# VH-VL binders against q8ixk2r445to577: the designs that were tried, part 331

Target 1, 133 residues: q8ixk2r445to577
Amino acid sequence: FFGMLQNKGLTDYCFDYNPPDENQIVGHQVILYLCHGMGQNQFFEYTSQKEIRYNTHQPEGCIAVEAGMDTLIMHLCEETAPENQKFILQEDGSLFHEQSKKCVQAARKESSDSFVPLLRDCTNSDHQKWFFK

## First folded at step 16 (VH-VL)

Design b65 (framework fv_cosibelimab)
Fold by ESMFold2-Fast, scan of step 16:
Structure b65 (fold): chain C 133 residues (1-133), chain A 120 residues (1-120), chain B 112 residues (1-112)
Amino acid sequence: as target 1 above (133 residues)
Amino acid sequence: EVQLVQSGAEVKKPGSSVKVSCKASGGTFSRWAISWVRQAPGQGLEWMGVIIPYFGEANYAQKFQGRVTITADESTSTAYMELSSLRSEDTAVYYCAKSKYYGRSAFDYWGQGTLVTVSS
Amino acid sequence: NFMLTQPHSVSESPGKTVTISCTRSSGSIAYHYVQWYQQRPGSAPTTVIYEDNQRPSGVPDRFSGSIDSSSNSASLTISGLKTEDEADYYCQSYDSSRKHWVFGGGTKLTVL
């Protein structure tokens, strides 16, 4: 699977990576932004190693969640995916983070009008359901 | 430092086609969004379309669909805009413009503009 | 589909403050970022405000941007007007349904 990773509940929003320095891709939070349909910074690949890979840049980035955190951060991909970079895309569209046993949910960033994907307890909410477009 | 340099002015006959180039330097051309914007004499800015060179994917304003083709050559870091079936109303300055993230970022660098005159 | 409406022209004396509005005809102005461009005769546009209220390096702090959801408009405010501020100003926002950019009609600023 590859493409723009769109939310079922927050229907106009896609996974988006917009670091301040486009030549330094690691260390920043993944956000949600209005889907533009042109790939670029909203283009991701779901791999056989259960990675969500950012393919627009060299070196390629992989989405990770640090222990004890709920935000999705861009890290460098590794030869063998570490546990913090593994997400199970389930049949119902939920995106389950194995290490934390939580699901990725579209959520409003505190004190702002912007949206971000965050780890939350798993529910059947459409805000926790994702699909590639 | 980012720079966009466009091809020179052209005079064309009605019914012909014109192809304007936009050569980029100083950055990651393939990953940018390159838009084309025109401005008729004394008129406002009008968006024509965009290409993301890495993907080769283009999108066009409804008004220009069927007449405009935007392409990119990553090996030369050059974007092209071809407009066919030219009319006198197509007389305008044509700009290429770079944005970092399509749908979000401002056009932070612009080409110098190319005047296309359509006259008999 | 939407339009961005700007006043055709505004004028003000040096040292004073001017505000240029950009009103969205359909959908919320706050739904997408608004950019502002300055264009002097014979030149390509340059960015004076991006993402609603951010200034590029080199743009003086006399330039500011704001969003007003109640009037469904964005505004560019220029304080301490100088003669070099004379130019055409364009707002721009994104149309996600059409997947393209929309420019306002432009405002000619005269500093008398």
Scores: ipSAE 0.577, ipTM 0.873, lowest interface PAE 2.0, mean pLDDT 91

Design b66 (framework fv_cosibelimab)
Fold by ESMFold2-Fast, scan of step 16:
Structure b66 (fold): chain C 133 residues (1-133), chain A 120 residues (1-120), chain B 112 residues (1-112)
Amino acid sequence: as target 1 above (133 residues)
Amino acid sequence: EVQLVQSGAEVKKPGSSVKVSCKASGGTFSRWAISWVRQAPGQGLEWMGVIIPYFGTANYAQKFQGRVTITADESTSTAYMELSSLRSEDTAVYYCAKSKYYGRSAFDYWGQGTLVTVSS
Amino acid sequence: NFMLTQPHSVSESPGKTVTISCTRSSGTIAYHYVQWYQQRPGSAPTTVIYEDNQRPSGVPDRFSGSIDSSSNSASLTISGLKTEDEADYYCQSYDSSRKHWVFGGGTKLTVL
């Protein structure tokens, strides 16, 4: 699967990666932003290795969650996907982070009107349901 | 440093078409969003449409749907805006403008503008 | 769809402060970033404020932007007004429903 990764509950919002330096892909948080439908920084690929790849640049980025953290950060993709970069896209639209046993949820960033994807305990909330468009 | 250079002024007859070019240098052209904006003499700015070259995706303002086509050639880092069925009210300066992220980022670099005059 | 409404013209003396408003007719202005562009005669526009209140390098700190949710408006404020500030100023915001940009009608700033 590939395309814009859109949230079912936060209906106008998509996974979005907007690093300050467009030539340096690694180290920044993945956010949610208004879906524009044009690809670009909202285009992601779900791979057979259970990675969520940002591959519009070289080197390719892979979404990861570091131990003890709940934010999604862009890391370099590896030849063999490490456990912190593996997400299971389930039939109900849940995006399950295998290493932490938590689900990706659309959430409001504290003290702001901005939105981000965060790891949370898995629920049946529409804010934890994702689909490629 | 980023630079956008547009083609020169054009004089066209009503009913014809015009194709304006915008050549980019100094950055990652294919990853940008390139918008086209026009400005009739003494009037305000009017957004026409956008292209993201890497994806070949384009979107157009409703007013120009069916008359405007925006394309890009990644090999030459050049975006094009073609406007057909020209009318006298299409007389304007046409600008290309770059933004980092469509729907969010400001137009941080602009071309110098291309005057298109539509007259008999 | 919506309109962004600006005053057609504003004028003020050198050294004073001027504020230019940009009012959104429908939808919440705070949900979408507002940009401000300056256009001097014979030139392409340049950005003076991006993402509501951020200033590009090289733009003097006399320029500031703000959002007022209660009036559904954005404002550009220029303090310590200089004759070189004479220009047309345009606000811009995004229409997520149509997936396109909208410009305000522009404001001509005259510095006496």
Scores: ipSAE 0.635, ipTM 0.889, lowest interface PAE 1.7, mean pLDDT 92

Design b67 (framework fv_cosibelimab)
Fold by ESMFold2-Fast, scan of step 16:
Structure b67 (fold): chain C 133 residues (1-133), chain A 120 residues (1-120), chain B 112 residues (1-112)
Amino acid sequence: as target 1 above (133 residues)
Amino acid sequence: EVQLVQSGAEVKKPGSSVKVSCKASGGTFSRWAISWVRQAPGQGLEWMGVIIPYFGTANYAQKFQGRVTITADESTSTAYMELSSLRSEDTAVYYCAKSKYYGREAFDYWGQGTLVTVSS
Amino acid sequence: NFMLTQPHSVSESPGKTVTISCTRSSGSIAYHYVQWYQQRPGSAPTTVIYEDNQRPSGVPDRFSGSIDSSSNSASLTISGLKTEDEADYYCQSYDSSRKHWVFGGGTKLTVL
């Protein structure tokens, strides 16, 4: 699948990647922002290696979660996807992060009106359900 | 360094159309969002629309829907804005402007502007 | 739909501080970034503040931006006012429902 990765619970919000320097795409947190429908920094590809790939810029980035953390950050894609970059998109729309055994949930960032995707214990919440538009 | 260079001034008759160009250099044109903004004499800035060349996707302000068309040619790193059915009220300076990410980032570079005069 | 309302003009003497407001008519000003542009006669606009309160390289620290949720307004503040600050200033924010950019009406700053 490819397109804008939208949340079922936060119905107008999409995965969004907006690094401040276009030459430095690694190491920043993936956010959720209002879907603009124009692709660009909200365009992602789900690959057969279970990667969520950001291919709008070069070099291409892959979403990862570091051990012990709950935030999604952009890493460089590798020839063979490492475990921290593997997400299982399930039939019900859940994004299951294999290495941590947790699910991606749309969450409000502490003390703000900003939203981010975070790893949480898996539930049947619509905030953990995702789809490509 | 990023630079946006626009085509020269035009004088048009009412009912005709005009096509203004905006040539980009110094970066990854295809990945940017290129907006068009106009300014009538003595008036404020008015957003007309945007194109993201990478996708070829465009979106327009409601006021201009149906008579504005924004396109891009990735091979020449050039964006175009065509405005049809010109009226005297369309007399304005037309700017192209770049943003890194659509919907939240500032317009960090602007073209020099193109004066379009519509007169009978 | 929303409008961004700015005062038509403001005036102040050199060395003083001036504040230009930008009020959003509906929806929260705080949920969307506000940019500020400076335009001198005969020139294209240039960014003086982006993302509510950030300054581009080359913009002096006399320029600052702020958000006031209680009045649903953004403000551009220029301290130590200089004659070269005389220009039109525009705020800009995003309309998520239409997926459009919106500009304020502009404020003419006179330094006398």
Scores: ipSAE 0.426, ipTM 0.821, lowest interface PAE 2.5, mean pLDDT 90

Design b68 (framework fv_cosibelimab)
Fold by ESMFold2-Fast, scan of step 16:
Structure b68 (fold): chain C 133 residues (1-133), chain A 120 residues (1-120), chain B 112 residues (1-112)
Amino acid sequence: as target 1 above (133 residues)
Amino acid sequence: EVQLVQSGAEVKKPGSSVKVSCKASGGTFSRWAISWVRQAPGQGLEWMGVIIPYFGTANYAQKFQGRVTITADESTSTAYMELSSLRSEDTAVYYCAKSKYYGRSAFDYWGQGTLVTVSS
Amino acid sequence: NFMLTQPHSVSESPGKTVTISCTRSSGSIAYHYVQWYQQRPGSAPTTVIYEDNQRPSGVPDRFSGSIDSSSNSASLTISGLKTEDEADYYCQSYDSSRKGWVFGGGTKLTVL
């Protein structure tokens, strides 16, 4: 699966990666932004290793959540996916982060009007349901 | 340093088509969003459409839908804008412009412009 | 679907400050980035402000951008006006429903 990773509840918002320097892609937070359908900075690939990969810019990035944190950060992909980079896309559309036992939810960033994907306790909310478009 | 260099001025007859080129250098052309913007004499800027070369994805302003086609050749780092069924009101300077992230980033580099005159 | 409205022209003396507004007809101006472009006669546009209030390298700090949610508008402010600032200025923002860019009508700045 690959494409724009869109949220069912926060209608018209997609995973988006917009690092300040397109030649330095690691270490920044993944955000949500209005879906444009063009690929590019909203194009992600779900792999057989349960990774969410970003390969529009080089080197390829893999979304990770660091221990004790709830934000999705772009890390370098590894030959064998580490546990903090594994997400299970379930049949109901939830993105389950196996290591933390939490689900990815579309949410407002603390002290900001920006929207970001965050780890939250799993619920039946449409804000936790995702699909590739 | 990023540069966008456009093809030279064109004079076309009504009903014909024109294809303007925009050659990029100094960066990762395939990963950029390349927009086309026109400006009729004495008028403002008007967005026509965009292409992201690597993805082959394009969107067009509704006004030009069915008449404009934007393409890219990654091997030559060149974007093209073809406008068909030309009318006198299509007389304008046509610009290509680069942005980093579609929907968010500014047009940080512009081509020099190509004058297309539709007459006779 | 929306329009960005700018005054057709503004004028001011050298050394003074001008502000050019860009008002969005529907939807929030603050939710999407606003860019500002300067176009001198016979030249392609160049960016003077990006992402609401950021300046590209080489653009003097006399140029600044701001957002006013109460009037649903963005503003370009140019202080210490110089004759070389004489140009047309365009705001630009994104239309998510059309998935494309919208330009304001442009403002001719005259420095007397």
Scores: ipSAE 0.694, ipTM 0.893, lowest interface PAE 1.1, mean pLDDT 92
Fold by OpenDDE, second read of step 17:
Structure b68 (fold): chain C 133 residues (1-133), chain A 120 residues (1-120), chain B 112 residues (1-112)
Amino acid sequence: as target 1 above (133 residues)
Amino acid sequence: EVQLVQSGAEVKKPGSSVKVSCKASGGTFSRWAISWVRQAPGQGLEWMGVIIPYFGTANYAQKFQGRVTITADESTSTAYMELSSLRSEDTAVYYCAKSKYYGRSAFDYWGQGTLVTVSS
Amino acid sequence: NFMLTQPHSVSESPGKTVTISCTRSSGSIAYHYVQWYQQRPGSAPTTVIYEDNQRPSGVPDRFSGSIDSSSNSASLTISGLKTEDEADYYCQSYDSSRKGWVFGGGTKLTVL
């Protein structure tokens, strides 16, 4: 699967990655933004290694969850996907992070009108359902 | 350092077409979004459209849809803007502008501008 | 769709501080980054503020950006005004409804 990763509950919002330095793509948080369908900062790929890869430019970035965090941070992809980069996009649309045993939920950023994907306990909320478009 | 160098001034007749080029250097062209912005004499800036060269995706301001075509050549790091059915109101300086990403990003680098004069 | 409204002109003496406003007609100014561009006479625009309050390299810290959510407006503030600051200034923001960018009408800053 590839393209925009769109949330079901938070209508018209997609995974979005826009690091401050275009030449340094790792270490920053993935956010949610209105889907634009132009590719680039909203282009992701779900791989057979259970990675969520970003933009496919070299070096490729993969979404990771750092220890003790509930945010999605961009890391470099590795030949063998590390445990903190493994996600299961389930049939019901839930995006499950294997290591934390939590689901990715569209949430409002604190003290902001912006939105971010955060790890939360898994529920049947549409805010935890995602699909590629 | 990133630079955008545009093609030279054009003088065109009404009804004709013009194609302006914008060559990028000093960075990775394929990672960018290239927009075109024009400015009529004594007027403000007006966004025309954008292209993401790597993905080949483009979008245009409604005002120019059907009349403008933006393309890019990654091999030469060059973006193009073609405007057809020219009219006197199209007389303006046309700028290309680079943004690192589509959407929330700024136009962090600009071309020097290309004057297009449409006159009978 | 939205519009960005700027004052047509502002003026101030050297050494003073000026503020140029940019009001968004709809949508949240807090969620959508506002950029500011400087255009000196006969020149192409240059970026002076991006993502609300960040300065590109080479832009002096006399230039700063801010957001006022209560008025749904952004502001460009220039302190220690210099003659070289005389220019047109444009605010800009992305419009998701039109999948493009919107510019303000521009503000002519005159240094007296």
Scores: ipSAE 0.727, ipTM 0.913, lowest interface PAE 0.8, mean pLDDT 95

Design b69 (framework fv_cosibelimab)
Fold by ESMFold2-Fast, scan of step 16:
Structure b69 (fold): chain C 133 residues (1-133), chain A 120 residues (1-120), chain B 112 residues (1-112)
Amino acid sequence: as target 1 above (133 residues)
Amino acid sequence: EVQLVQSGAEVKKPGSSVKVSCKASGGTFSRWAISWVRQAPGQGLEWMGVIIPYFGTANYAQKFQGRVTITADESTSTAYMELSSLRSEDTAVYYCAKSKYYGRSPFDYWGQGTLVTVSS
Amino acid sequence: NFMLTQPHSVSESPGKTVTISCTRSSGSIAYHYVQWYQQRPGSAPTTVIYEDNQRPSGVPDRFSGSIDSSSNSASLTISGLKTEDEADYYCQSYDSSRKHWVFGGGTKLTVL
């Protein structure tokens, strides 16, 4: 699967990666932003290794969650995907991060009007359901 | 450093078409969003459309849908804007402009502009 | 469809402060970032403020941007006016429903 990764509950928002320096893609948080439908910084690929890959820049990035954290961070992809970069896309649209036993949820960033994907306890909420468009 | 260089001025008759080029240098052309903006003499800026070369995706302002086509050639790092069925009110300076992230980033670099004159 | 409305012209003397508004006719001004461009006669526009209130390298801190949700407007403020600030100023924001950029009508600033 590939395309814009859109939220079922927060219907106008897509996964988005907007590093300040396009030549330094590692270490910044993945955000949610209004879907523009044009690809680019909202284009992601779900791979057979269960990675969510960011293909807009070289080298390609892979979404990861660091130990003890709830935020999704961009890392460099590896030849064999490490466990912190693996997300199981379920048939119902849930993104399950197996290493942490949590699901990716569209959430309002604390004290702001911005939205971000965060790891939360898995529920049947539409805010935890994702699809490629 | 990034540069956008446009083709030269053109004079056209009503009913004809014009194709303006915008050659990019100094960065990764295919990853950018390239917009086209026009400005009639003494008037404001009017957005016409955009292309993201790597993804081959284009979108056009409703006013120009059916008359404008924006394309890109990644091998030459060149974007093109073709406007058909020209009318006298299409007389304007046409600019190409780059943005880093479509829908979010500013137009941080602009071409020098191409004057298109449609006589009548 | 929404419009971004700017005053047609503003004028002020050197050393003073001027504010140019950009009002969104429909939907919240805060939905998308607002950019501001400066255009001198015979030249392409240049960015003076991006993402509501950020300054590009080389733009003096006399230029600032702000958002006012109560008036549904963005504002460009230029303090310590200099004659070199004479230009047309345009705001810009994004229409996510149509995937389109929208420009304000532009404001001519004269420094008298």
Scores: ipSAE 0.525, ipTM 0.860, lowest interface PAE 2.3, mean pLDDT 91

Design b7 (framework fv_cosibelimab)
Fold by ESMFold2-Fast, scan of step 16:
Structure b7 (fold): chain C 133 residues (1-133), chain A 120 residues (1-120), chain B 112 residues (1-112)
Amino acid sequence: as target 1 above (133 residues)
Amino acid sequence: EVQLVQSGAEVKKPGSSVKVSCKASGGTFSRWAISWVRQAPGQGLEWMGVIIPLFGTANYAQKFQGRVTITADESTSTAYMELSSLRSEDTAVYYCAKSRYYGRSAFDYWGQGTLVTVSS
Amino acid sequence: NFMLTQPHSVSESPGKTVTISCTRSSGSIAYHYVQWYQQRPGSAPTTVIYEDNQRPSGVPDRFSGSIDSSSNSASLTISGLKTEDEADYYCQSYDSSTKHWVFGGGTKLTVL
């Protein structure tokens, strides 16, 4: 699966990666932003290894969760996906992060009107349901 | 350093078409969003459409749908805007402009503009 | 679909402060970034403010941007006005429903 990864509850928002330096794609937080439908920095691939890959750069980035954190950070992809980079996209649209046993939820960033994907306890909320468009 | 260089001025007859080029240098052309904006004499800026070269995806303002086609050639780092069925009202300076992220980023670099005059 | 409305012209004396408004006709101004461009005669536009209130490198701090949700407007403020500030100024914002950019009508700034 590949495309723009859109939220069912926060319906106009997509996974978005907007690092300040276009030559440095690692180490910044993945955000949610208004879906533009054009690919670019909102284009992701869900792989058979359960990775969410950022495919517009070489080397490719893979979404990961740092130890003790609930934020999604861009890391370099590895030949064998580490546990912190594995997400199970379930039939109901949930993105289950295997290592933490939590689900990816669209959430408001504290102190702002911005939105980010965060790991939260799994619920049946539409804010935890994702699909490729 | 990023530069956008456009093709030269053109004089066209009503009913013909024009194809303006915009050659990019100094960055990652394929990953940018390249918009086309026109400005009739003494008038304001009017957005015509955009292309993301890496994806070949284009989107057009409603007013220009059916008459405008925006394309890109990644091998030459060149974007093109073709406008067909030209009318005298299409006389304008046509600009290409780069933005980093579509729907969010400002047009941080602009071409110098191409004057297209439509007259009989 | 919406319009961004700017005054056609503003005039002010050197050293004074001028403010140019940009009012959105429908949808919230605050949920979509506003950019501001300066265009001098015979030249392509250049960015003076991006993402509501940020200045590009090389733009003096006399230029500032702001958003007022209550009036559904963005504003460009130029303090310490200089003759070289004479130009047309355009606001720009994004229409998420059409996936299109929208420009304001432009404001001619005269410094006399």
Scores: ipSAE 0.636, ipTM 0.886, lowest interface PAE 1.7, mean pLDDT 92

Design b70 (framework fv_cosibelimab)
Fold by OpenDDE, second read of step 17:
Structure b70 (fold): chain C 133 residues (1-133), chain A 120 residues (1-120), chain B 112 residues (1-112)
Amino acid sequence: as target 1 above (133 residues)
Amino acid sequence: EVQLVQSGAEVKKPGSSVKVSCKASGGTFSRWAISWVRQAPGQGLEWMGVIIPYFGTANYAQKFQGRVTITADESTSTAYMELSSLRSEDTAVYYCAKSKYYGRSAFDYWGQGTLVTVSS
Amino acid sequence: NFMLTQPHSVSESPGKTVTISCTRSSGSIAYHYVQWYQQRPGSAPTTVIYEDKERPSGVPDRFSGSIDSSSNSASLTISGLKTEDEADYYCQSYDSSRKHWVFGGGTKLTVL
C-alpha cells in the first residue's frame, strides 16, 4: 500500500511529514494535515516488513515510536525493521503499533489547532481508522 | 464569512511582469489551498497553479511553468500570482480561489477577479 | 492527461429541466470528484455542485449533480429553470497524474 494515508474520523486529514532540512529527514514528528497532492510530504508506503516508509528521500525514513513516547517520529529505515517501527494495518483500517500494543489515533495537538497521530488504547473509533489514497 | 479580495486591474506592456494579490479573511488562511484561475475574454476557465500557504510550496500547470510564480504571506493572509514575459494572449481576468485541500475539494470561494490587459 | 468536454450551449424554456453533460476523455470519472461552477455575465464563478452531487449552502435543490460511469461523464441537472439560471457552467475535476485541476470548456445556458 502506498500514497496518502488518510484518517476516516478526522475527515480529509492525512499523514504529513515536512522536515525542515531535506538532507536530514529524521528526528521530527509526523503530523496530520489536510490531504493534498502537492509535493511529497504526504506520500507513504506500508511495506512487507510492516514499516510505514517515507521513501521520497534518500536515505529512506521509517516512522518509529521512541521509548516512553506516544508520538510518531521519523527514523532511518534499517535493513531489518526494528520493533519500534513495526505497524499492522488491519483490514478494518486500524493501525496497530506492535511494540506498544496501541493504535494510531488522529488527535488534536495539545494547546494547538493542529492535529497529530498519537498512540492510544485501541478502540473502534473512526479516528483510529486509516486508509491509503 | 470567508472572503477573497484581489488587487485592482492592471495594464501592462508585452514582455513585462504583473503581480496580482489575493487577500483572504474569515478563516484559517494557512490551512487552505489557494489556486489561480484565469479567463481570457470570451473564453473558459483555465487553472494556473496552486499554493498551500502553510508549506509555501506551489504547483503549476505545465503551460505556465517557468513563467508563473505563486507565493503566499501567512502574516497578511495574502496570496500572490506573478506572471512574467507577458504576451497579448495573457490578457484575461485572473481569479484566486480557495479550496479546503488540494485535489478533491471544490473552489468554494472566489476572488472578484483582476483584469490584466497586455497591450502595446 | 484528460479533457472534460461540455456542450458549447444549451437552451430551454422557464420551468423546464435542462441537463449539461461533462465527459472525461480518459481515466474513470468516478476516481476523482467533479465540481460544477456557475458564472453569470460579468461575475466571478460560484460553486453550485461539489463532490459530484453535493450542494453548497444557498444553492437551490433545483440543481443536482450525477455521475455516469458507463459513459464516463458527469451531469448537471437544473429543474424548474428560471431566468436567473442563465449563465455559463463549468465542470471541473482533478488530474492526479499531472496534479492539475482541469476545467471543461464551459456551457452557455440560455433561458428562452
Scores: ipSAE 0.017, ipTM 0.654, lowest interface PAE 6.2, mean pLDDT 91
Fold by ESMFold2-Fast, scan of step 16:
Formats: sequence, C-alpha cells, structure tokens
Structure b70 (fold): chain C 133 residues (1-133), chain A 120 residues (1-120), chain B 112 residues (1-112)
Amino acid sequence: as target 1 above (133 residues)
Amino acid sequence: EVQLVQSGAEVKKPGSSVKVSCKASGGTFSRWAISWVRQAPGQGLEWMGVIIPYFGTANYAQKFQGRVTITADESTSTAYMELSSLRSEDTAVYYCAKSKYYGRSAFDYWGQGTLVTVSS
Amino acid sequence: NFMLTQPHSVSESPGKTVTISCTRSSGSIAYHYVQWYQQRPGSAPTTVIYEDKERPSGVPDRFSGSIDSSSNSASLTISGLKTEDEADYYCQSYDSSRKHWVFGGGTKLTVL
C-alpha cells in the first residue's frame, strides 16, 4: 500500500518531505505540500507494521511522532517498529496514533501559509482523513 | 560536484526524430527531478517535461504530449529526451536541468545545451 | 492556465538599481515559489534567486527577489548595476493544476 498520501479536507495537499539537504533524510519535520503526482518526495509506503516509510531514499526513513510534541518528523526505520512510528490507518481514512490516542490532522503552521500534519484530538473532520493516491 | 553533460548537436530532416542524452554525475541521480527545456534561436525558455528516474515516471507539457518521450537509465545515470515528427519550428537548443523537489525547487544545475536544427 | 508576463527589455546605467517584474495572469503568485534565472549569450541559464527571495552561493547580495500579492507579481531587483549583469532574465513558477513549470517570456537587461 503505497503512493502519495493525500488529505480529504485539504484536497490538493500531500505528505511531503523536503529537507534542505536532499541527501540527509533524518531529523526534519514532515510537511504538507501541493500534490505533484510524480512520487519522489511525496511517495510513502504504509506497511503491515503500521509504519509510514519514505522509501525513495537509502537508508529508508520512517515517520515518527517527536517525543513530547505533536509534530511528525523523519527517523530511521527500525527492524521492529517502535510505538512512536506506528499509525493505524482506519477504514474511514483516519491515521490514529495509539500511543497518544490522537489523530493526524492537516493544520496550518502558525503565522504562515504553510501546512503540516500534526497530532490533534480525534474528530470526524475531513482534515483528519487521508488516502493513498 | 553535480554535472550534467549533454550529447552533441544534431541536424535533422522534417518528419524525423531526435534523441538527446543528458549524463549526470556527482549526486543521487535516481532521486532527482530531471526536466527538459528548449529555446528557439532568439526566443525564451519553454518547459517540455520531467522524469523522476527512480520511478521512471514522466510528465509532459500539453504542447508536446504524443511526440515527446523522456526516459532515464539509472545504471548509466543518463536521461534522454526523444522528440518525433520534427518540424522546422523545433529548431532550438535543448537543455536538461536538475531540481531537488518537483513542483517546488529551482533548476539548480543545467546541461550545456544541445542544438537541434530541423531543415529541409 | 496562466502566463507569466515580463517586460521585453529594460535598460539602466551602471551603479543604478533596476527592477524586473513577473506578473501571473491567474491564480495567486504567492501560492507557488518563483525562481529567477540569468542567461548570457551562448550559455545555459543559472539561478540567481530561488524560492522567491533566496540567493545561491556565489550570487552577490545586489540581487534580491520579492513578491507583491497586490499586483500578483514577483520582482527581481539588481542594485549597484554592473556591466556584467547584462543578460536575459527569466522568472519561473509552477502550475499545480497541470503539474507543469511555466517560464516568463524573459527580459533583456542592457547596462549602458
């Protein structure tokens, strides 16, 4: 299960990873950006271990919840997925983070026109619904 | 250091096709977005299309759909642009250009250009 | 579908400041990054401004980029104009509907 991970509410936006150094994939915040449909830095794989992998780079990155924060960042994947790297993709499109009991929501970054995925209390909002395209 | 080196000049007859190469070095070719841009003599820059070598996925400007094909060979770090059904209006310098993130990043490295002349 | 409109040519004396505009015909100029390229005769273009206002290493601080939402345009400003700045300048932005890059028509800068 892979592709561009698009938001139902913020319909033109996809998960996007755009570190300043394209050769270093770890440690930067995952963002939302206009879907380009070409894969590349918007291509992710959802695995049977409930990981969201960035597999166009070697070594592969895995989306993780930053400790004590509501932001998503890129970490190296581990042989057994740790809890902060597990997201349950529900049938309704919610990405549920069981450790925090929160859902991934498309949100505007404070004081900017940029968008990011953040952990928020779960609602039935389309901004919390995701699908692979 | 990133470099893009293109194949040499070509002279073609109307109705034929041309295939221009762009060999990359000094980076992670497979993950780049490689665009092709042309420039007719004394005219402006015109975007033709792009490929992401890792996926082999290409996208083309509507004007060129059906007669342009962009491909990549990851083993040789080379991108290709083939333009068919050539007309005299296709006489131009053809450039390949690299960007980090498609739809967002600037073309930070360009090939030197390949002159394609189409004449009867 | 949109166009990026630039003046065909601009001229100014050495030491002065010149501004080249790039106007988007539809959709907001501010929703997509604008890049600026410099091209001298016989050469491939080189980037002088990326992502609206950023300068690549080696580009002098005399070059600056800006966005004006009220006129729906981007601008390239070159201060302390030098004869070696004489070149063609192209703006570029993205069409998310078509997933295409779009170039402006280009501006010939003459320094005299």
Scores: ipSAE 0.709, ipTM 0.900, lowest interface PAE 1.3, mean pLDDT 92

